# Designs tried in a protein design chat: VH-VL binders against Crossover junction endodeoxyribonuclease Hjc (hjc). Part 2

Target 1, 126 residues: Crossover junction endodeoxyribonuclease Hjc (hjc), of Archaeoglobus fulgidus (o28314)
Amino acid sequence: KGTRFERDLLVELWKAGFAAIRVAGSGVSPFPCPDIVAGNGRTYLAIEVKMRKELPLYLSADEVEQLVTFARGFGAEAYVALKLPRKKWRFFPVQMLERTEKNFKIDESVYPLGLEIAEVAGKFFQ
Below, E stands for the ipSAE of ESMFold2; O stands for the ipSAE of OpenDDE; V2 stands for 0.75 times the mean of E and O plus 0.25 times the DockQ between their complexes.

## First folded at step 1 (VH-VL)

Design e6 (framework fv_ecleralimab; at its last look DockQ between E and O 0.46; V2 from the best seeds 0.00; counts 0 for: pae E 12.3 > 2)
Fold by ESMFold2, look of step 2:
Structure e6 (fold): chain C 126 residues (1-126), chain A 124 residues (1-124), chain B 107 residues (1-107)
Amino acid sequence: as target 1 above (126 residues)
Amino acid sequence: EVQLVESGGGLVKPGGSLRLSCAASGFTFSNYWMHWVRQAPGKGLEWVGHIKSETYGGTTDYAAPVKGRFTISRDDSKNTLYLQMNSLKTEDTAVYYCTTDYPEWELLYYFDYWGQGTLVTVSS
Amino acid sequence: SYELTQPLSVSVALGQTARITCSGDNIGSYNVHWYQQKPGQAPVLVIYDDSNRPSGIPERFSGSNSGNTATLTISRAQAGDEADYYCQVWDSSTDYVFGGGTKLTVL
């Protein structure tokens, strides 16, 4: 079922002031759904969780469309959370993804632009 | 109960060789990355090297001071980790611990189980 | 090579809060792990990934990590907390790196 990494990310979101839940079985749902939904009463996030050994991370256009579709309908902002070995979680609004001819990616040029959890939390608290 | 038991420590002259063993039980040894960490008397902890599980390539890495002199191996059929120590120097004198990390996620690089250690003394 | 620096010793009164620091260049970008070692014993993992407790570690142990400093916090210090404490990271150039250790004395 859910991975330890998704659970760990949930804990970090709670520490950052969001209420957050993991969507059980998200990869087998017939409907668009993210891995995690989070909110603080004013700002809402729909998060697709990715873990990779190395860059680049590729995301299919279908994956991104499904995430955006859910986020739009839910009233959330769509994010990709990426975990690389020996690095902390980094967060990428879908607008930050680099488009390829058919799909999307996060490569060495995009990865440094990713947000840490504190930046995501600070960005939305005014 | 996870258990790691080191053996093979002793007194060796500089330039000599020694082979340490670590007998493991209470977990699926073949799935785990195994490490050696040492501690000179009255000093801090120092990573020596590791060997990955076969699933993760079965490769070894070593700290610079021991590279080329020490060799880590494992026998998954015997649940045993080995450290072959050649060309020993007085600065290799330490308690040697075998340790595991949490192997389910290669993204976790910490030591969760430790043996009680075996003392290696390199002295004239 | 990547280096971690810890104070040599820290003292705390019984029942008070101890804080042990681990300093490193941009350590906030690393996952920091902490080990407790009592005299004549092997180290025991007390905190992993900055702030998580393994099963069996009391809630009075906590951790934080940002900027150039990670901190192990032990609230309501007990005599049994007297030990050496080591921080540890993994670094791509140096592999597994330990701090020099901090001796916690409970008064």
Scores: ipSAE 0.000, ipTM 0.565, lowest interface PAE 12.3, mean pLDDT 86
Fold by OpenDDE, look of step 2:
Structure e6 (fold): chain C 126 residues (1-126), chain A 124 residues (1-124), chain B 107 residues (1-107)
Amino acid sequence: as target 1 above (126 residues)
Amino acid sequence: EVQLVESGGGLVKPGGSLRLSCAASGFTFSNYWMHWVRQAPGKGLEWVGHIKSETYGGTTDYAAPVKGRFTISRDDSKNTLYLQMNSLKTEDTAVYYCTTDYPEWELLYYFDYWGQGTLVTVSS
Amino acid sequence: SYELTQPLSVSVALGQTARITCSGDNIGSYNVHWYQQKPGQAPVLVIYDDSNRPSGIPERFSGSNSGNTATLTISRAQAGDEADYYCQVWDSSTDYVFGGGTKLTVL
């Protein structure tokens, strides 16, 4: 289920000029590990992939920390890629995530600020 | 394998009523929105209406041309979708398709699976 | 109400590339889906969310969407591709909207 959406995202990333790979076993790795790693020779992405029926999306502090740890070590930008029904993929730098008491979230106020893949690729600026 | 089988089509006079059924199998029927789409002979596709899953309140919505005349319902215990058509008009003549979203996603807003359709002919 | 416009017909030579357009106001902001319908058959989803192919749909089928136009591209056209093609979106004001359909003829 999740795999199918990740594969779809891979296709979108490649179409946008990124070389991208899906990381096998990311959820069971003993080390910080994103779902997808991508790069276009200029920008490098560590992506946590999320799919939800509706907002808000909640992320644990732990998974965000792991993503950031990997991204920092790898030299990549840490992103959350979110797919909602009937919506295009949106990308959220971890810095854009709202804090809760113990975790992070993307709610209705933050979602519109998410980036399109072309923006992440540097092909479009609003 | 997902399978949708429509039934109940036939000839009916204007002002008459007809109820269509759609038997679903191959997926957890109760988890997904179900839709009716129709196609008049030689014409294009037209969305008729949908019914949401119980998780989303099981509410219904209809296209303007059929609103107030058609009613969509479902029996999740029977994996069956229904279309009650009242006050039928000649322009309701069409093949009626039962459709659903992709089985991995409840709310995709496109129609991944289609039945073969059942013909409804409204004529004097 | 939101409206989608398609050409009535498109012709393509065997082995060549066919392009079917679907126009709508700022359609690029929507997710566009495409259906193939052969005579006497039910529609089949061939592209969803602008450019994704369902399982079983050949790579010859691709989609794009930007600005006011979405396009279904069929490369290396085969005789079996002859069919009607419909674009579709969901709009908050009009719910599910189909284009008028395009008849593709393979010459």
Scores: ipSAE 0.019, ipTM 0.692, lowest interface PAE 5.2, mean pLDDT 90
Fold by ESMFold2-Fast, scan of step 1:
Structure e6 (fold): chain C 126 residues (1-126), chain A 124 residues (1-124), chain B 107 residues (1-107)
Amino acid sequence: as target 1 above (126 residues)
Amino acid sequence: EVQLVESGGGLVKPGGSLRLSCAASGFTFSNYWMHWVRQAPGKGLEWVGHIKSETYGGTTDYAAPVKGRFTISRDDSKNTLYLQMNSLKTEDTAVYYCTTDYPEWELLYYFDYWGQGTLVTVSS
Amino acid sequence: SYELTQPLSVSVALGQTARITCSGDNIGSYNVHWYQQKPGQAPVLVIYDDSNRPSGIPERFSGSNSGNTATLTISRAQAGDEADYYCQVWDSSTDYVFGGGTKLTVL
């Protein structure tokens, strides 16, 4: 699943002041778990990592519910981190996702609303 | 073992039509964006068009020289890619290759598997 | 439309190092892929994402990409390396760009 980009995301999180780890066994765990958990002492994130050639990105209701369940129990905010070709990672709080009958999505109307990593970290511009 | 086998090439007069097929095996065809790339005799490689996987809506895009004349389609139940060529011109004479993009979870656009090609000759 | 330029031909002596260039404006910001094509055969991917080798491609093949030039390097050239080599980048959903191709001759 594109481990090079996952590795790059971990580096970007650490550069932004987060301690972050990739969750081993997330695909076979009996309990809900995200792809990444991160914290900087003030903000804590449960992150589902997605890479797509183009929009839209669809997420099943089940995977969003699992992400939210883990985040709530852990005391973290639930985010989807999305990488498109030649674009920077963008972070989407799950509340920003467009809801459909069976799925959630990020399309051309939602994508520009996504946050850059510095915004998620709560950095103040000088 | 991945295989792509093109068929349907031949000699056609200008203004004619031809349909190419590409039979795929050895990988999960439905997860791949599929492309047609052509090569005129003694010339370089030229991208013709692609069809996306169902996850991306199965939509098509075409290079400017063929847009409006060529149509790409796929049948995931048969692992087969098609190229319908209409209003053929002498400039369309080329070997046509069926190629795979990397799986849809990869963000790089390159051609990892290629068929042997099928020759289309447009001549009077 | 974005364009890639390659030399028409490159010659290398058996056992020596061949270098094939691919020039494009700010090509270092693109991901460059390389294909080998022997006469009468389909192209074969030999380098992807600037410098990575697919399974089965020998370590003699390497790549680099910075500034305005990407380079395919073939060390310890063998007779079987004689082929046309093409570079390729993706610019947009309607613009998959190939270089014009370079004929490598092993002398």
Scores: ipSAE 0.323, ipTM 0.775, lowest interface PAE 3.8, mean pLDDT 89
ESMFold2 (binder alone), look of step 2: mean pLDDT 92; pTM 0.940

Design e7 (framework fv_ecleralimab)
Fold by ESMFold2-Fast, scan of step 1:
Structure e7 (fold): chain C 126 residues (1-126), chain A 126 residues (1-126), chain B 107 residues (1-107)
Amino acid sequence: as target 1 above (126 residues)
Amino acid sequence: EVQLVESGGGLVKPGGSLRLSCAASGFTFSDAWMHWVRQAPGKGLEWVGHIKSKTEGGTTDYAAPVKGRFTISRDDSKNTLYLQMNSLKTEDTAVYYCTTDRSYDFWTGEYYMDVWGQGTLVTVSS
Amino acid sequence: SYELTQPLSVSVALGQTARITCSGDNIGSKSVHWYQQKPGQAPVLVIYYDSDRPSGIPERFSGSNSGNTATLTISRAQAGDEADYYCQVYDSSTYVVFGGGTKLTVL
């Protein structure tokens, strides 16, 4: 179920100076796989992509653990990229997610803390 | 009453510049994606580019023939869309329409042009 | 780059059914929108999302989209239906793509 917004996210990553690729079969792989891997020569990102009509967004503990496991092994930073209607993509380091007993979440209090793509890209030093 | 009114068209020499304006009324301009579409005399419709709403990042995309020469911008406080045209070529001669996609399918990001202005003629000739 | 192909012209007798096609690779997986343009006027949306009609468009206008071909159907054609018709899709690499247009003549 790819969307135009998910494809646009790849274009926006490239415009921001990242080389980015969508991981095919991420839902079928027996190994932890993010939805997108991006890099700009100094910073590498493992991105879990989410689209929601409204908050809150819930992520299972397993989903977050798989993302962190991949990122650690790859040497990448783990992010959740979230798209809401009429809003730009926002990037959430997994450390920013609010932990519940069984899940993680992004609600109205966490959402405004999300990073813009330019802020994520600004970590690259030439 | 929903309206789009283009202005700024005229005769310009090859290599020249021209800025088109589109005044919008009757809808929440700041929420809408805006497009420029052109039509050469006796020819079909050709998409020029779009600009997303400010809340979605205000980013722009362009058709290959105009990329690097044309710039789309918006002023939400004035409900006005702009097309800055530089390095004009004879093949840029066309009626330029502004149009909007006030609504779209969230999951696919697909949209249609539900309102069109009357167009403004740009003639690039020596 | 993604391309849409339409016949240059279609003729229909008054009161009969006109069919205007729009061909593209796997176009049935995309949403097709149709515009009517009369001489000297701006385009008017007549069908969106394959088969939906905007308010004010008569039920004589209908659309379909499957496989490699989308079709605009105009039943009980009227003299006032004479116009150029354009199909349009969204493609992730080329963004907004229009067909070349079809001139409908009502005999």
Scores: ipSAE 0.014, ipTM 0.601, lowest interface PAE 7.9, mean pLDDT 87

Design e8 (framework fv_ecleralimab)
Fold by ESMFold2-Fast, scan of step 1:
Structure e8 (fold): chain C 126 residues (1-126), chain A 123 residues (1-123), chain B 107 residues (1-107)
Amino acid sequence: as target 1 above (126 residues)
Amino acid sequence: EVQLVESGGGLVKPGGSLRLSCAASGFTFSDAWMHWVRQAPGKGLEWVGHIKSKTEGGTTDYAAPVKGRFTISRDDSKNTLYLQMNSLKTEDTAVYYCARDEVYYGSGEYDYWGQGTLVTVSS
Amino acid sequence: SYELTQPLSVSVALGQTARITCSGDNIGSKSVHWYQQKPGQAPVLVIYYDSDRPSGIPERFSGSNSGNTATLTISRAQAGDEADYYCQVYDSSTYVVFGGGTKLTVL
């Protein structure tokens, strides 16, 4: 279930300067479809949202492929946004994920490399 | 061992004010969302409001019946949650529970409630 | 405003299965949590996120959530299961919403 956390992530994305929407029917669509699409005029994101109480997080090869397919067609960067207890959201470009025989994963070695929302939004001189 | 202990309840007249406290121990208070839930005598549970962790902005949300009258705050240095109740009405009479909301973060181990403190608004 | 409806009471024979429902518009799109409350005591979380159990809650407790109805299932009911049970969701407009509660009686 992600409805509560997806809403919280939308709020955080808007605070960081992104316009963001949750994709209706992302779990049942016959087409590739992320959980959230966001843009700030400079960067565009296709986001798969995950909440876990502990690492590792596993993502199927199909799940990652669907996310990448949508992102490429849309002109967006593909990210996994992960929420762990007592941690801020961390954003992982799909290229950062560790590949296993059947899956992709974010474990203790990958997790610290994740980006915070401010880093994904990028720095710009005000 | 997680413990939540409410205090500050009592008898107050309509239009009056009261401040409740919830002393927390046994967990990292600053990382937790905290909420207040009330229960009128012989009735069901009703959510009052919550406050997010400091790391996640420390923002508050309230149930419609109390919005504008009640204020939730926290003092992480004292591991204490507060509920400031203003413009009290007879329908605010209830046992007020303090509850830890780590489940919404996906911690999923425990969600704890205090023993409750009774607020009676009468006259 | 968003509302959850529970039956006022449910009876179950000792050792049989009790089912407590929680109805709400499109509740299957929300995450449902369940609490047990015994007289004079604070509520205790027994199921979270539709079907997960906190440590210490026996496997006899399970949950499901689809369409317009979420269900708390208590198999092999015991006398100690007598309590009020409340469902709870998060809603965008009203935030945290509780059902009205169901009194479970074990016969």
Scores: ipSAE 0.006, ipTM 0.543, lowest interface PAE 10.5, mean pLDDT 84

Design e9 (framework fv_ecleralimab)
Fold by ESMFold2-Fast, scan of step 1:
Structure e9 (fold): chain C 126 residues (1-126), chain A 125 residues (1-125), chain B 107 residues (1-107)
Amino acid sequence: as target 1 above (126 residues)
Amino acid sequence: EVQLVESGGGLVKPGGSLRLSCAASGFTFSDAWMHWVRQAPGKGLEWVGHIKSKTEGGTTDYAAPVKGRFTISRDDSKNTLYLQMNSLKTEDTAVYYCTTGDYEYSYGWDAFDIWGQGTLVTVSS
Amino acid sequence: SYELTQPLSVSVALGQTARITCSGDNIGSKSVHWYQQKPGQAPVLVIYYDSDRPSGIPERFSGSNSGNTATLTISRAQAGDEADYYCQVYDSSTYVVFGGGTKLTVL
């Protein structure tokens, strides 16, 4: 269930020192909206939340474009947060996604490059 | 097929010790979080503890009633989960299940779709 | 310590709808899983993450979770649905928490 994973991720973000909020109605809004927005005073995130049982994960070009558009306007970095069974949340800056002709993807070659939440929180530490 | 088989249960006196084993087959055991859940006769399900996969830290957590007395460990080379039970009390009398989740169900580790058939531990004088 | 409360028993007539509740403080902020257990058998996962069904579980089983109450709904009840049902969450402080269980009787 997507909304429950979003709630789980909110808890993990708050534990990592982020203030975070789930965006209500993100799927039905006429405006570009991420699933979650978060900030810790140093780093600001616009997050699209995905859960998959296995790789690859495909994201539509429209979905990525909406995420990037919101992040740019908000002053945040655009991330995809991916949860696989029995794995920790991994954070993928949209620049890390592999482009196909119609979609973007995270496959077995990209997945290990994903960031842990502590790595995202520690950005701009100095 | 995916299977978990518990063994090691039996009758033990209060203050005694037992070690339970859970043999896993049909899935990549080394990637799995493993849990012990118990059920006293005629009572409900009670979580005992878990152990994470080695790649996720291999750490253990325990329910308050067993903390300090029970130890969970795993041997990935043998696809086997263990529960070492020390200082046993009559309240520990239960059927002990090993359980885990797999890739079909969202998070996998906390939604238990794979269960053993259980092994009975009786703590009595 | 986080706790879940279920009614001890629920009765339903054959072909009617049974509803089993699971109450917990702000349970709507947690994910709820449901298990069916028949005498002498290991539990079977019937609903995961509030409302999703495992492969092989009939559409008659559904779930919801909001506020302080999660509900397992079994429509068109069959004799084979008679069992004990347990709700379960994961809490960051107490880890895996099960409800006390509800015996469903199909009349």
Scores: ipSAE 0.006, ipTM 0.569, lowest interface PAE 11.2, mean pLDDT 86

Design i1 (framework fv_ivicentamab_arm2)
Fold by ESMFold2-Fast, scan of step 1:
Structure i1 (fold): chain C 126 residues (1-126), chain A 121 residues (1-121), chain B 110 residues (1-110)
Amino acid sequence: as target 1 above (126 residues)
Amino acid sequence: EVQLVESGGGLVQPGGSLRLSCAASGFTVSSNYMNWVRQAPGKGLEWVSIIYSGGSTDYASWAKGRFTISRDNSKNTLYLQMNSLRAEDTAVYYCARDEYYDSSGYPFDYWGQGTLVTVSS
Amino acid sequence: AYDMTQSPSTLSASVGDRVTITCQASQSISSYLAWYQQKPGKAPKLLIHDASSLESGVPSRFKGSGSGTEFTLTISSLQPDDFATYYCQQYNSYPEGYYTFGGGTKVEIK
């Protein structure tokens, strides 16, 4: 079950030191539910997974709010993981998303700011 | 069976403009990413611009504001509009197809023959 | 944008020789690397994509390997048709520098 890219993301998370699992029933559950939860004993992630052929990526205010609600209740940080063709996964904390009138977006200006898996695994406060 | 044919190259004065065309056959340009790549005489390959299947575009930093990539789906043709040309823009210009696949994909699987643009100093 | 460094810039070889060309990325590009062959006066031809996947119709003597920052193209037994310039290309960065080419390696007779 799942796309090749989503399975690859699980493998990459495990290689980076995270235990990770796809959430069964995501999109069917009546409660806030991310696509993936991951943890490495130090950092815990609630991840919404997106695959697009090109930018911009739009996310509804509702789906971002659902992700944030779950993350807070679970004790995890909320991220969007985005896969473009032939590119590595990039991780976007929800605070990095551009707000529009009714949506959030990742466009050409935001995309290069996204984090790689290693950065998420070893992120440090300054 | 897949064929890309460039045209529109030639001699142009510095500050001039030129429009390159790339006629495609054997596939639909709007279903693929399409690229322009150039090669100065005796030098290596340099990426210029891309148009994505959905119509978004990107450019090399030095090409922004001067070059515009576009396509005409009815003619199955890719274009590169080049303005404010400089001697440094002298090169053979190639169009290249960029395949997208769910698993991994690959870049430039088919190239045109190239068209020479000469900007006199 | 990623710098791509090819070595050597030129090499001389004889038919039957094993030839190795190296390509180094300034930052990790995973396996998003292609190899192209260009003969004088002609457009480049894709040989290998995803670091090691041979394009249809390309002879099995061509082999790509590597991941991350270090990549090689090997021609196990050089044939007359193989004297050409070879380029590596990364396709991992976005948007600017989306495709960066190495400087090329010219494989010459003798």
Scores: ipSAE 0.006, ipTM 0.546, lowest interface PAE 11.0, mean pLDDT 83

Design i2 (framework fv_ivicentamab_arm2)
Fold by ESMFold2-Fast, scan of step 1:
Structure i2 (fold): chain C 126 residues (1-126), chain A 120 residues (1-120), chain B 110 residues (1-110)
Amino acid sequence: as target 1 above (126 residues)
Amino acid sequence: EVQLVESGGGLVQPGGSLRLSCAASGFTVSSNYMNWVRQAPGKGLEWVSIIYSGGSTDYASWAKGRFTISRDNSKNTLYLQMNSLRAEDTAVYYCARGWDYGDYEGFDYWGQGTLVTVSS
Amino acid sequence: AYDMTQSPSTLSASVGDRVTITCQASQSISSYLAWYQQKPGKAPKLLIHDASSLESGVPSRFKGSGSGTEFTLTISSLQPDDFATYYCQQYNSYPEGYYTFGGGTKVEIK
């Protein structure tokens, strides 16, 4: 299903000053479609949402390409938002993902480099 | 056995249009990233366009607005619609198979190419 | 713009020679680089993928090496069938620079 986790992420985004919506039918659309679109007046995000019990997280090249295609057309930055048990949401710009022979991944070496929502919002810019 | 066969090339006047076809056998085009690559006489290889397995498309900057890549899954055939042709579009056009789902091997199969000549 | 610089543009060699062709990427592409051989009047043929992995049916005298920004194709003992033009190609760049080819190296008879 995944609906409750996406709702939790929406709440976190709103608390951080983003207006955010879950894209209805993202899994059924014939066009590139992220799970969430968010904006705060200066930063705009296209977000692919992932929940995993443990690392590594793998994403197919097609998933990453679809996300980037939408973000480019929309004028947004492309991110993967990852939730692990008992951890905060972490945001990974697609450029941060490790490329493997078949996929992209977030493993234990990449995970600590992920951004917290406040960093994505620009709260720590100054 | 995998085969790609291009057709549709020929002589066309500047400003004209042409549609190239690439008939695939031995695999399903919708399961792969499919590409068009061209080569002007005596020059190097130049990437033109891609259609991803999911159906999204991208183009070389000089091809945007003039060229359109598409496929017909029922015919297992890739197309390149070329409009507003210029003398500098004269080239052999190849179709090439790229990645299938999660397989990064470059372009492992190519057609033999079809010659497009843009001349008065 | 994403650049792939291939050198030399033309190389004259004799049968039995060791031939080395280089390819330089303007940004790191890890190992996501392919080498192609093209004979006159024919389509390119994939020789090597992932910088160093030889395609099935390609003679062992062909060897690819390198990672990051500097790559090399070596033919250890040139044969008559090897006189051709060789191209490198990156396939790491999303979305800018899709499948950029090098300018090609023509290996011709001395």
Scores: ipSAE 0.005, ipTM 0.515, lowest interface PAE 17.0, mean pLDDT 83

Design i3 (framework fv_ivicentamab_arm2)
Fold by ESMFold2-Fast, scan of step 1:
Structure i3 (fold): chain C 126 residues (1-126), chain A 120 residues (1-120), chain B 110 residues (1-110)
Amino acid sequence: as target 1 above (126 residues)
Amino acid sequence: EVQLVESGGGLVQPGGSLRLSCAASGFTVSSNYMNWVRQAPGKGLEWVSIIYSGGSTDYASWAKGRFTISRDNSKNTLYLQMNSLRAEDTAVYYCARDLYSEWGYYFDYWGQGTLVTVSS
Amino acid sequence: AYDMTQSPSTLSASVGDRVTITCQASQSISSYLAWYQQKPGKAPKLLIHDASSLESGVPSRFKGSGSGTEFTLTISSLQPDDFATYYCQQYNSYPEGYYTFGGGTKVEIK
């Protein structure tokens, strides 16, 4: 079955005023597909969910491009939601990710800049 | 079968140092989160430190700066270096394995414990 | 950080009794709670995780329940092997910080 952290993230999104759904089969779809889509009537999010034991987190340029492509077509903002052990969920707009030669990353310098769910609920990225 | 065996405990004077070892068998320590948990005589359990599978560490606030958790992957052994020991550090020290999963953070296997006594 | 309080600290019981131990978190921990059993002179043993999930090999007389801030461990028909100290432990990811154990409940012979 799915992880308890994915369920936990959905609960946190709903508590923050978002309606949210998990996209089943995102890993096998031939089309760009985020892990979660959420909206609160004014802010809409396409979320790639990552759970890691430690930093840094790497995302391929292709992975980020697919997330952005879906978000743009859907009218949503693209975010990475990251869960580390014993830490709260942090939300990273893709613009916050550090670009490397062929990848993007969240390391110890970027991690503290991540947004809490309440901040995401109250902001518009236009 | 999974087994954890602690060693290195003993009598130490206040201000002294001691290094504990935890030898693992039946699994690889680098593939799991590993913890130290202590228990003062007649008292409850108190979490001390964790080392994550990738090598990052965290500590109880009172342990930061005095205790260092580490591992030797070639020996499949976990360590706890304890410096500036105080009488209140007297306890049985257990090493304990966290599950390797998003569902983990509880301890599925514990060692037998090793007694550390800090006294003059 | 989360405070975990167990009650009672000591409980006297007879074989065949129904025993209930309570664990209270100072803030919501959802269902991220484990129960351990510790017999004299031995290491703790995992009994229940995620508030209500029994570990393999644990007798069905042990039941965990609760969510949020109030949790219970119930032993429906106490056996001689069950006289031990029981600890709850939270492992919620928020707020950031430590594993926290309850103070323990000693179940002793009446």
Scores: ipSAE 0.006, ipTM 0.556, lowest interface PAE 11.3, mean pLDDT 84

